# VHH binders against o26951: the designs that were tried, part 20

Target 1, 206 residues: o26951
Amino acid sequence: VEYTHFKDLQALEMERGRLYETIVVTWDDSMVGNAAPIGVLCTGDDTVTLYLYQGTRTVENVLNNGRFTVNVTLDPLIFTDSTLGDLEEDMFSHYRDFLHLRGADAFFTAEVVSVKKLVKRDRFGESELHVVKARAGDVMRAESFRMALNRGIYAVIESLIAYTRAEFSDPLVLRERIAEMNRVARKVGGPREKEAMRRIIQALES
Below, E stands for the ipSAE of ESMFold2; O stands for the ipSAE of OpenDDE; V2 stands for 0.75 times the mean of E and O plus 0.25 times the DockQ between their complexes.

## First folded at step 10 (VHH; framework vhh_7xy4_2)

Design s05 (at its last look DockQ between E and O 0.78; V2 from the best seeds 0.60)
Fold by OpenDDE, look of step 10:
Structure s05 (fold): chain B 206 residues (1-206), chain A 123 residues (1-123)
Amino acid sequence: as target 1 above (206 residues)
Amino acid sequence: QLQLVESGGGLVQPGGSLRLSCAASGFTFSDYSMSWVRQPHGKGLEYIATISDSGGSTYYSDSVKGRFTISRDNAKNTLYLQMNSLKPEDTAMYYCAKGTDYWEFEPSEYDYKGQGTQVTVSS
């Protein structure tokens, strides 16, 4: 894959305040690669924030060497395989002293600026969360690049499907489904996705 | 019009406790996560804690974990911060903040924050 170099995240149409589903590639001191699906929050033209939970190779490597790549892909198998297990060695390519996802539609290098350790508490207990702020370096875009994945539109589409099938659904199940999607839209969606959900909910209640 | 009004601040001795409140209006409070941040005199904003929209999840900075508890009453559109075992280092203006619903633990990313309530911990 041939990549064109760009200066900042605008080349990937990443907007400040939006969270994108990406594959984050990290590596250990032996340059053994690791890939994980990670939501990456765009916080500026060249800045991102990641939320990494304890006990993963991703967080270990990031904390250890302060470098990683964020990879954009629409390949569902990459997301699946990197979640269920590990990607094979041949799924990683070198860019300078970085590893990135082979065949990614786009990727950018990242260097850690700061790490904030937080404690999360919920009904399942307490966990440690690392808030990683990073600066984007080289932005590499392939011709195949279309967009970075955001779950907001997914939430809207799924809600619309649920809406169209409402007459064939249990009302309680439907309501729970819509509530779930609305949570997603609120969590990661933009103004338009949120407005879409508002309209859908209004229609369902009418 | 979106409003966040903090209260409950004051002067307290080290080891003491305070309970801050934040009255929210102008938006659907129960739909949004809420946070507390603070600004010591002469310093920048510091993240303290976040609570999810439903209250099911809470997040704390290391500086306050174990001592502070964030909570909310959605029926009353109110956010709370229980502060125990207060230290002089906790002296600051405290703000409640509404984020963009993203996981935001950076004070600069919040949509709106109140006017603040002063907390002073001194012997």
Scores: ipSAE 0.590, ipTM 0.854, lowest interface PAE 0.4, mean pLDDT 91
Fold by ESMFold2, look of step 10:
Structure s05 (fold): chain B 206 residues (1-206), chain A 123 residues (1-123)
Amino acid sequence: as target 1 above (206 residues)
Amino acid sequence: QLQLVESGGGLVQPGGSLRLSCAASGFTFSDYSMSWVRQPHGKGLEYIATISDSGGSTYYSDSVKGRFTISRDNAKNTLYLQMNSLKPEDTAMYYCAKGTDYWEFEPSEYDYKGQGTQVTVSS
């Protein structure tokens, strides 16, 4: 795969305030690669924020060496395989001192700028969350690149499907489904997804 | 007319406690995560704590973990911060903020903050 070098994340059409579904590649001191599906928040033209839970190999590697790559792919099998198990060693390629996902439609190098440790409390107890701010370095895009995946539109689509079935649905089940999709759209989407959800909810309650 | 009104600040001795409140209006309070931030005199804003829209998850900076508890009452559109074991370093103007889950950890990214309530911890 042949990559063209770009200055910043605009080449990947990433927008500030949107969360993108990516494959984050990290490695240990022996350059043994690790890949995980991680939502990456675009916070500027060359900055991103990651929310990494303690006890994952991703956060351990990031804290250890302060470097990673963010990899763009639309292949659902890559997301599935990296979640259900570990990717084989031949799924990682070298780029200078970094590893990246072999065959990614795009990737960028990232270097940690700061880490803020937070304590999270919920019904499952107390855990540690690392808010990692990083600067994008080299942005590499292949001819196969189409988009960085954002799942906000799919929350809208699922809500519309539920809306068209409203008169044949249990009202409580429908209300909870729409509320769930609204939480997704607010979490990952931009203004257009949020406005879409507002209109759907308003129409349903009229 | 979006409005956030903080209250409950005051002068307290080290080791003491205070409970801050934030009355919210002009938006659907239960749809948003809410945060507390503080600003010591002459310094920048510091993230303190965040609570999810339902109250099911809370997040705390390392500087206040174990001492502060954020909570909310969605029926009353009110956000709270219980502050225990207060230290002189907790002296600051405290603000509540409306935000999203991802933006609540970055004070400069918050949708809105109120006028603040002063907390002073002094012998």
Scores: ipSAE 0.494, ipTM 0.825, lowest interface PAE 1.7, mean pLDDT 89
ESMFold2 (binder alone), look of step 10: mean pLDDT 81; pTM 0.831

Design s06 (at its last look DockQ between E and O 0.64; V2 from the best seeds 0.46)
Fold by ESMFold2, look of step 10:
Structure s06 (fold): chain B 206 residues (1-206), chain A 123 residues (1-123)
Amino acid sequence: as target 1 above (206 residues)
Amino acid sequence: QLQLVESGGGLVQPGGSLRLSCAASGFTFSDYSMSWVRQPHGKGLEYIATISDSGGSTYYSDSVKGRFTISRDNAKNTLYLQMNSLKPEDTAMYYCAKGDYYFEFEPSEYDYKGQGTQVTVSS
């Protein structure tokens, strides 16, 4: 795959304030690659934030060497296989002193700028969360690039499907479905997705 | 319009406790995560704690973990911070803040509409 080099994240159409579903590639001191689906928040033209929980190879590798790549793919099997197991070593390619996902539609190199450690508490107990801010370096895009995946529009679409069936739905189940989709849209979407959800909720309250 | 009103601050001795409240209006409170931040005199804003929209998850800086508890009452549109085992370094103006997942743990990016409430921990 042939990549064109770009200077910042606008080449991937990433917008400040939106969270994108990507494959983050990290490696250990022996350059053994690791891939995991990670949501990446775009925070500027060349900055991103990741929320990494303790106890994963991803956070261990990132804290150890301060470098990773963010890889764009729309292949659901890569997301699935990297979650349920490990990708084979031939799924990683070298780019300078980085590893990236072989055949990614796009990737960018990233270097950690800062890390904040927080304690998270929920019904399952306490855990550590690392808020990792990183700067994008080389942004590499292949001709196959179509988009960086964002779930915002799909939350709206699922809500509209539920809305059209409202008269034949249990009102509590419908409300919970819409609330779930609203949380997704607010977490990952931009202003237009948030406004769409507001209109749908208002229409349901009529 | 969006309004956040902090209360419950005051003077307390080291080791003491205090409960802060934040009354929210002008937005759907239950749709948003909420945070507390503080500003010690002459210093920048410091992140303290965050609670998710439902209250199911809470997050704390290392400096307050185990001593502070954030909570919310969505029926009353009110955010709380229970502060125990207070130390002189907890002296600051405390603000509540509305989050919308953008820059969730970054105090300089939060929406602050109140004057804050002063907490002073002194012998």
Scores: ipSAE 0.563, ipTM 0.851, lowest interface PAE 1.4, mean pLDDT 90
Fold by OpenDDE, look of step 10:
Structure s06 (fold): chain B 206 residues (1-206), chain A 123 residues (1-123)
Amino acid sequence: as target 1 above (206 residues)
Amino acid sequence: QLQLVESGGGLVQPGGSLRLSCAASGFTFSDYSMSWVRQPHGKGLEYIATISDSGGSTYYSDSVKGRFTISRDNAKNTLYLQMNSLKPEDTAMYYCAKGDYYFEFEPSEYDYKGQGTQVTVSS
């Protein structure tokens, strides 16, 4: 895959304030790669924020060496395989002293600027998060590049699917599903996704 | 017009407790996560805690975990921060902010926050 070099995240159409579903690639001291689906918050032209759970290779590697790559791909199998298990060694390529996802539509190098710990408490218990602020370095975009995944549009699409199946669904289950998707849209979606959800909900209530 | 009004601050001795309140108006309060941030004198804004729209999830900075509790009453459009075991290091102006730190920028970049309430912890 041929990549073109760009200066900042605008080349990837990443907008400030938006969360993008990406594959974050990290590595240990032996350059053994690790890939994980991670939501990456764009916080500027060359800055991002990641929220990493404790006890993962991702967070360990990031904390250890302060470097990682953020990879953009629309391949659902990459997301699936990296979630259910580990990607094979041949799924990683070298860019300078970084590893990135082989065949990624785009990737950028990242260096940790700061790390803060958060404690999340919910009905499932307490968990510890590392808030990682990083600066984007080299931005590499392939010809195959398409915009990074945003869960906002996902939420809308899923809601629409649920809407079309409403007559075959338990009303309570449907309501819960829509509420969940609406929550996602409110958190990560833009004005249009939020408006879409509003319309869907209104339609369901009519 | 969006309004956030903090209250409940004051002077307290180390080990003491305070309960801050934030009255929200001008938006659908129950649709948004809310956060507390603070600014010590001469320092930048510091993240404290976030509570989800429904109150089902809460987040805390490491500096306040176990001591502070964020909560909300959506029926009253009010955000709360229970502060226990207060330390001199907790002395700051406290602000409530609209939004979830997870999906927001650095505390200094919060778009909507109130006028703040001063908390002073001193013997």
Scores: ipSAE 0.230, ipTM 0.667, lowest interface PAE 1.1, mean pLDDT 88
ESMFold2 (binder alone), look of step 10: mean pLDDT 81; pTM 0.828

## First folded at step 11 (VHH; framework vhh_7xy4_2)

Design t01 (at its last look DockQ between E and O 0.81; V2 from the best seeds 0.66)
Fold by ESMFold2, look of step 11:
Structure t01 (fold): chain B 206 residues (1-206), chain A 123 residues (1-123)
Amino acid sequence: as target 1 above (206 residues)
Amino acid sequence: QLQLVESGGGLVQPGGSLRLSCAASGFTFSDYSMSWVRQPHGKGLEYIATISDSGGSTYYVDSVKGRFTISRDNAKNTLYLQMNSLKPEDTAMYYCAKGPDYFEFEPSEYDYKGQGTQVTVSS
């Protein structure tokens, strides 16, 4: 696969404030690769934030060597296989001192700028969270690149489908479905997705 | 238009407690996560805690976990910080802060901070 080098994340059409579904590749001191689906928040032209929970190889590798790659793919099997198990060693390629997903539509190198360790409390209890800020280095795009995935528009679309079926739907199920989609849109989307959800919810209540 | 007004600071002895409040106006309070930060005299801003827009998740720096509790009342547009087991190193000006439309834990990235309320912990 032939990659073109770009200066920053604009080449991947990533926008500040939006969370993209990617494959993050990390490695240990022996360069044994690890891949995991991770949402990556774009915070600037060359900056990203990751929210990594304690107890994963991803966070352990990131804290150990401060480097990783963010890989763009639309292949659902890669997301599935890297979640349910481990990818085979031949799924990793070298780029300078980094590993990346073989055949990724795009990837960028990332170097950690800061890590903030937080204690999160919710209805499930306490957990440790590492907020990792990183700077994108080399941004590499293949001809196959089409988009970095963002679930925001999907959440809006699912809500509209539910809304158009409102008179034929159990009101409690409908409201739960739309509330769930609103949580997704607020997590991954930007102002336009949030405004869309506000309008849908208001229309349902009138 | 946007306004954050902190209150509830004061002088307390080590081991004491204080409850800080922050009255918010000029934006849709329930749409945003909110944070508390502090600034010890002559030092930079230090992140303390964040609460999600609904209040369902709270986040704390390790130095205050178990001692401080962040909460909010979206009906009253008010943010709170319950501070227990106070120590002299907690002495600082405390600010509530509004972040961007995503979770942010770095004080330099916040959209707005209030004027602050002083907390002084000394024997």
Scores: ipSAE 0.587, ipTM 0.867, lowest interface PAE 1.2, mean pLDDT 91
Fold by OpenDDE, look of step 11:
Structure t01 (fold): chain B 206 residues (1-206), chain A 123 residues (1-123)
Amino acid sequence: as target 1 above (206 residues)
Amino acid sequence: QLQLVESGGGLVQPGGSLRLSCAASGFTFSDYSMSWVRQPHGKGLEYIATISDSGGSTYYVDSVKGRFTISRDNAKNTLYLQMNSLKPEDTAMYYCAKGPDYFEFEPSEYDYKGQGTQVTVSS
């Protein structure tokens, strides 16, 4: 794959405040690669925030060497395989001192700017979380590039699916599902996603 | 206009407790995660805790975990910080902070913070 170099995340159509489903590639001191699906929050033209949970190879590598790549792909098998197990070595390519996902539609290099360790408490319990702020370096885009999956639009789509199945669903379960998706849209969606959720909710209440 | 008004601060002895409140207005409170930050005298702003818009998730720095509890009442547009087992190191001006539409844990990224309420822990 041939990549074209760009200066910032605008080349990837990443917008401030939006969370994008990506494959984050990290590596250890022996340059053994690791890939994980990670939601990446765009916080600026060249800045991103990652929320990494303790106990993963991803967080260990990031904390160890302060570098990683964020990779854009729409291949569901990459997401699946990187979640269920590990990607094979041949799924990684070198870019300078970085590893990136082989065949990625796009990737950018990232260097950690700051890390904040937090304790998160939610309905699932308590977990240790590392909030990683990073600066994007080289932005590489292939001709095949398509915009990364956005969690906001996902929430809308899932809500619509739930809506279409409402007659077959427990109203309370449906309400909870919609509430969850609406929270996602409010958190990481744009004005249009939020408006979409508003309309869906209104339709469900009618 | 957007307003955040903190209250509940005061002087307490070590080991004591305080409950801070933040009254929010001028925006849809339930749509935003809210945070508490503090500023010790002569030091910079320090992040303490965040609660998600719905209250379903809370985040704490290590220095306050287990002692502080962030909560909210969206019906009352109020944010709370229950502070137990207070230490002298907790002495600071405490601010309620509104973040952007997305999660943010750095004080510099907050859209707005209130006037603050002073918490002094001293024997």
Scores: ipSAE 0.638, ipTM 0.867, lowest interface PAE 0.4, mean pLDDT 90
ESMFold2 (binder alone), look of step 11: mean pLDDT 81; pTM 0.830

Design t02 (at its last look DockQ between E and O 0.68; V2 from the best seeds 0.52)
Fold by OpenDDE, look of step 11:
Structure t02 (fold): chain B 206 residues (1-206), chain A 123 residues (1-123)
Amino acid sequence: as target 1 above (206 residues)
Amino acid sequence: QLQLVESGGGLVQPGGSLRLSCAASGFTFSDYSMSWVRQPHGKGLEYIATISDSGGSTYYVDSVKGRFTISRDNAKNTLYLQMNSLKPEDTAMYYCAKGPDYWEFEPSEYDYKGQGTQVTVSS
């Protein structure tokens, strides 16, 4: 795949405040690659935030060397395989001293700017969370580039699916599901996703 | 008009407790995550804790975990910070903060914060 170099994340149509489903590629000191699906929050033209939980090679590598790549792909098998296990070595390519996902529609290099360690408590218990702020370096885009998946639109779509199945669903379960998706849309969606959720909720209440 | 009004600060001895409150108005409180930040005298803003819009998730910095508890009552449009086992290092102006729609843990990313309430921990 041939990539073209761009200045910043605008080339990938990433917008501040949006969370994009990506494949984050990291590596250890031996340059053994690791790939994981990670939601990447765009916080500026060249800045992103990742929320990494303790216990993964991803967070270990990021904390160790302060470098990673964010890769854009729509290949569901890459998402699946990287979650269920890991990608084979041949799925990684070199860009300078970085590894990136081979065949990615786009990727950008990232360097950690700051890390904040937090403790998260929720219904599932307590977990250690690393808020990683990073600066995007080289933004590489292939001709085959397609927009990264956005969690906001996902929330809308899932809500619509739930809506279409409402007559077959437990009303309480449905309500909770919609509430969950609405929270996602509110957190990382844009105005249109938020409006979509509003309409869905209104329809469900009618 | 958006308003955040902190209260509950004061002077306490080390090991003491305080409960801060933040009365919110001018926006749909239940739609936003809320945070507490603090600013020691002569220092910059420091993030302390965040609670999600529904209250289902809370986040703490290490320095306050186990001692501080953030909570909210959406029916009352009020944010709380229960501070136990207070230390001199906790001395600061404490602010209630409203963040952007997207999740962020840096004070600089907050849309608004109140006037603050002073917490002084001293023997």
Scores: ipSAE 0.557, ipTM 0.835, lowest interface PAE 0.5, mean pLDDT 90
Fold by ESMFold2, look of step 11:
Structure t02 (fold): chain B 206 residues (1-206), chain A 123 residues (1-123)
Amino acid sequence: as target 1 above (206 residues)
Amino acid sequence: QLQLVESGGGLVQPGGSLRLSCAASGFTFSDYSMSWVRQPHGKGLEYIATISDSGGSTYYVDSVKGRFTISRDNAKNTLYLQMNSLKPEDTAMYYCAKGPDYWEFEPSEYDYKGQGTQVTVSS
């Protein structure tokens, strides 16, 4: 795969304030690669933020060497395989002192700028996460690049499908589905997705 | 016109408690995460805590974990900060912030802060 080099995240059409579904590649001191699906928040033209939970190889590698790559792919098998297990060693390619996902539609190098530890509380209890701010360096885009994936609009679409079939659905199952989609839209979407979900929920409750 | 009005500050002894309130208007309150930040006299703004738009997730810096609780009432457009086990180091002007349309822990990324409410922990 041949990559064109770009200077910033505009080449990937990433928008500030949106969370994109990517594969983050990290490595240990021996350059043993690790890949994990990670949502990446675009915070500027060359700045991203990651929310990395304690106890993962991703956060351990990032805290250890301060570098990683963010890899854009739409291949669901890569997301699945990196979640259910480890990718094979031949799935990683070298780019200077970085590893990246072999065959990614795009990737960029990232270097940590700061790390802040926060305590998160939610319905599952208390957890510790590292808020990692990083600066994008080299942005590499292949001809196969289409988009960096954002789940917001799909949560709205799934909710609308459920809404149009509400009279033919178990009300409890429908409510659980809409609630799930609303959580997704709140997590990754912007004001328009949140407003869309509010309207859908209100229509179902009337 | 966006408005954030903080209240509930005051003078309290170490170990004491205060509950801050922030009345919000001029925007759809339930669409936004909300935060508390503080400014000790002569120092910069310090991020303290954030609550998600629905209230389902809360986030705290380590220095206030276990002592402060952020909450919200979307029906009343009100944000709260329950502060327990207060220490002299908590002395500061406390500000409510709408911010931003995505979560961020840097105070400079916040959309607006009100006039603030003074919290003084002495002796």
Scores: ipSAE 0.388, ipTM 0.799, lowest interface PAE 1.8, mean pLDDT 88
ESMFold2 (binder alone), look of step 11: mean pLDDT 81; pTM 0.823

Design t03 (at its last look DockQ between E and O 0.71; V2 from the best seeds 0.00; counts 0 for: pae O 2.3 > 2)
Fold by ESMFold2, look of step 11:
Structure t03 (fold): chain B 206 residues (1-206), chain A 123 residues (1-123)
Amino acid sequence: as target 1 above (206 residues)
Amino acid sequence: QLQLVESGGGLVQPGGSLRLSCAASGFTFSDYRMSWVRQPHGKGLEYIATISDSGGSTYYVDSVKGRFTISRDNAKNTLYLQMNSLKPEDTAMYYCAKGPDYFEFEPSEYDYKGQGTQVTVSS
């Protein structure tokens, strides 16, 4: 795969305030690669924020060497296999002193700027996560690139599907489905997805 | 008109406790995450805690974990911060803020902040 180099995240059409579903590649001191599906928040033209759970190899590697790559792929098996197990060694390629996902439609190098530890409390107890701010370095895009995945519009679409069946649906199931999609849209979407959800909810309550 | 009004600050000795309140109006309070931010004299704004719209999840910076508790009463449109085991380092102006929709804690990412309430921890 041949990559064209770009200077910032505009080449991937990433928008500030939106969270993208990616494969984050990290490695240990021996350059043994690790891949995991990670939501990446675009916070500027060359800045991203990651929310990494304590006790994962991803956070361990990131804290150890302060470098990683963010990889764009639309292959659902890559997301599945990297969650359920480990990708094989031949799924990683070298780019300078970074590893990236072999055959990614795009990737960018990232260097940690800061890490803030948060304590999260919910009904399951307390957990720790690291808020990692990083600066994108080299942005590499292949001809195969189509888009960085964002679930925002799909949350809207699922809500509309549910809305069109409202009169024939169990009201409690419908309300929970729409509420679930609204939580997704608020988490990953931008202003337009949030406004769309507001209008759908308003229409359902008429 | 959107409005946030903080109260409950004061002078307290080290090891003491205070409870801050923030009365909210002019927006649907229960739809938004809410945060407490503080500004020590001569320093920038520091985010300290965030609570989800339902109150089901709370998030704390490490420096206040185990000592501060953020909570909300959506029926009363009120946000709270219970501060225990106060230290001189906690001395700051404390602000209530709406947002942000993501977990980024930069001051520029907040939609609105209140007028503030001063907390001074000194013997």
Scores: ipSAE 0.413, ipTM 0.802, lowest interface PAE 1.9, mean pLDDT 88
Fold by OpenDDE, look of step 11:
Structure t03 (fold): chain B 206 residues (1-206), chain A 123 residues (1-123)
Amino acid sequence: as target 1 above (206 residues)
Amino acid sequence: QLQLVESGGGLVQPGGSLRLSCAASGFTFSDYRMSWVRQPHGKGLEYIATISDSGGSTYYVDSVKGRFTISRDNAKNTLYLQMNSLKPEDTAMYYCAKGPDYFEFEPSEYDYKGQGTQVTVSS
């Protein structure tokens, strides 16, 4: 795959405030690659924020060397395989001293700017969370580039599916599902996703 | 008009407790993540705690973990910070901060904060 170099994240149609489903590639000191599906928050033209949980190779590598790549792909098997296990070595390619996902539609290099360790408490208990702010370096885009998946649009789509099945669903379960998706849209969606959710909710209440 | 009004600060001895409140108005309170940030005299703003819009998730920095508890009552448009086992290093102006329309923890990403309430921990 041939990539073209671009100046910033605008080339990938990433917008501030949006969370994109990506494959983050990291590596250890031996340059053994690791890939993980990670939601990447765009915070500027060349800045992103990642929320990494303790206990993963991803967070360990990031904290160790302060470098990673964010890879854009729509291949569901990449997401699946990287979650259920590890990608094979041949799934990684070199870009300078970085590793990226082989065949990615796009990727950008990232350098950690700051890390803040937090404790997250929710219904599942407590977990250590590292808030990683990073600066995007080289933005590489293939001709086959498609915009990264967005969690906001996912929430809308899932809500619509739930809506179409409402007559077959427990009203309480449906309400909870829609509420959850609406929270997602509010947290990481844009104005249009939020408006979509508003319309869906209105339709359900009518 | 958006308003955040903090209260509950004061002078306490080390080991003491305070409960801060933040009354919110001018926006849909339940739609936003809320945070407490503090600023010691002569220092920058420090994020210390965040609570999700629904209250289902809370986040703390290590320095306050186990001592501070952030909570909210969306029906009352109020944010709280229960501070126990206070230390001199907790002395600061404490601000209620409204989160942006996206997920973020840093105080610099809030779009509004209150006037603050002073907390002084001293023997």
Scores: ipSAE 0.036, ipTM 0.489, lowest interface PAE 2.3, mean pLDDT 89
ESMFold2 (binder alone), look of step 11: mean pLDDT 81; pTM 0.826

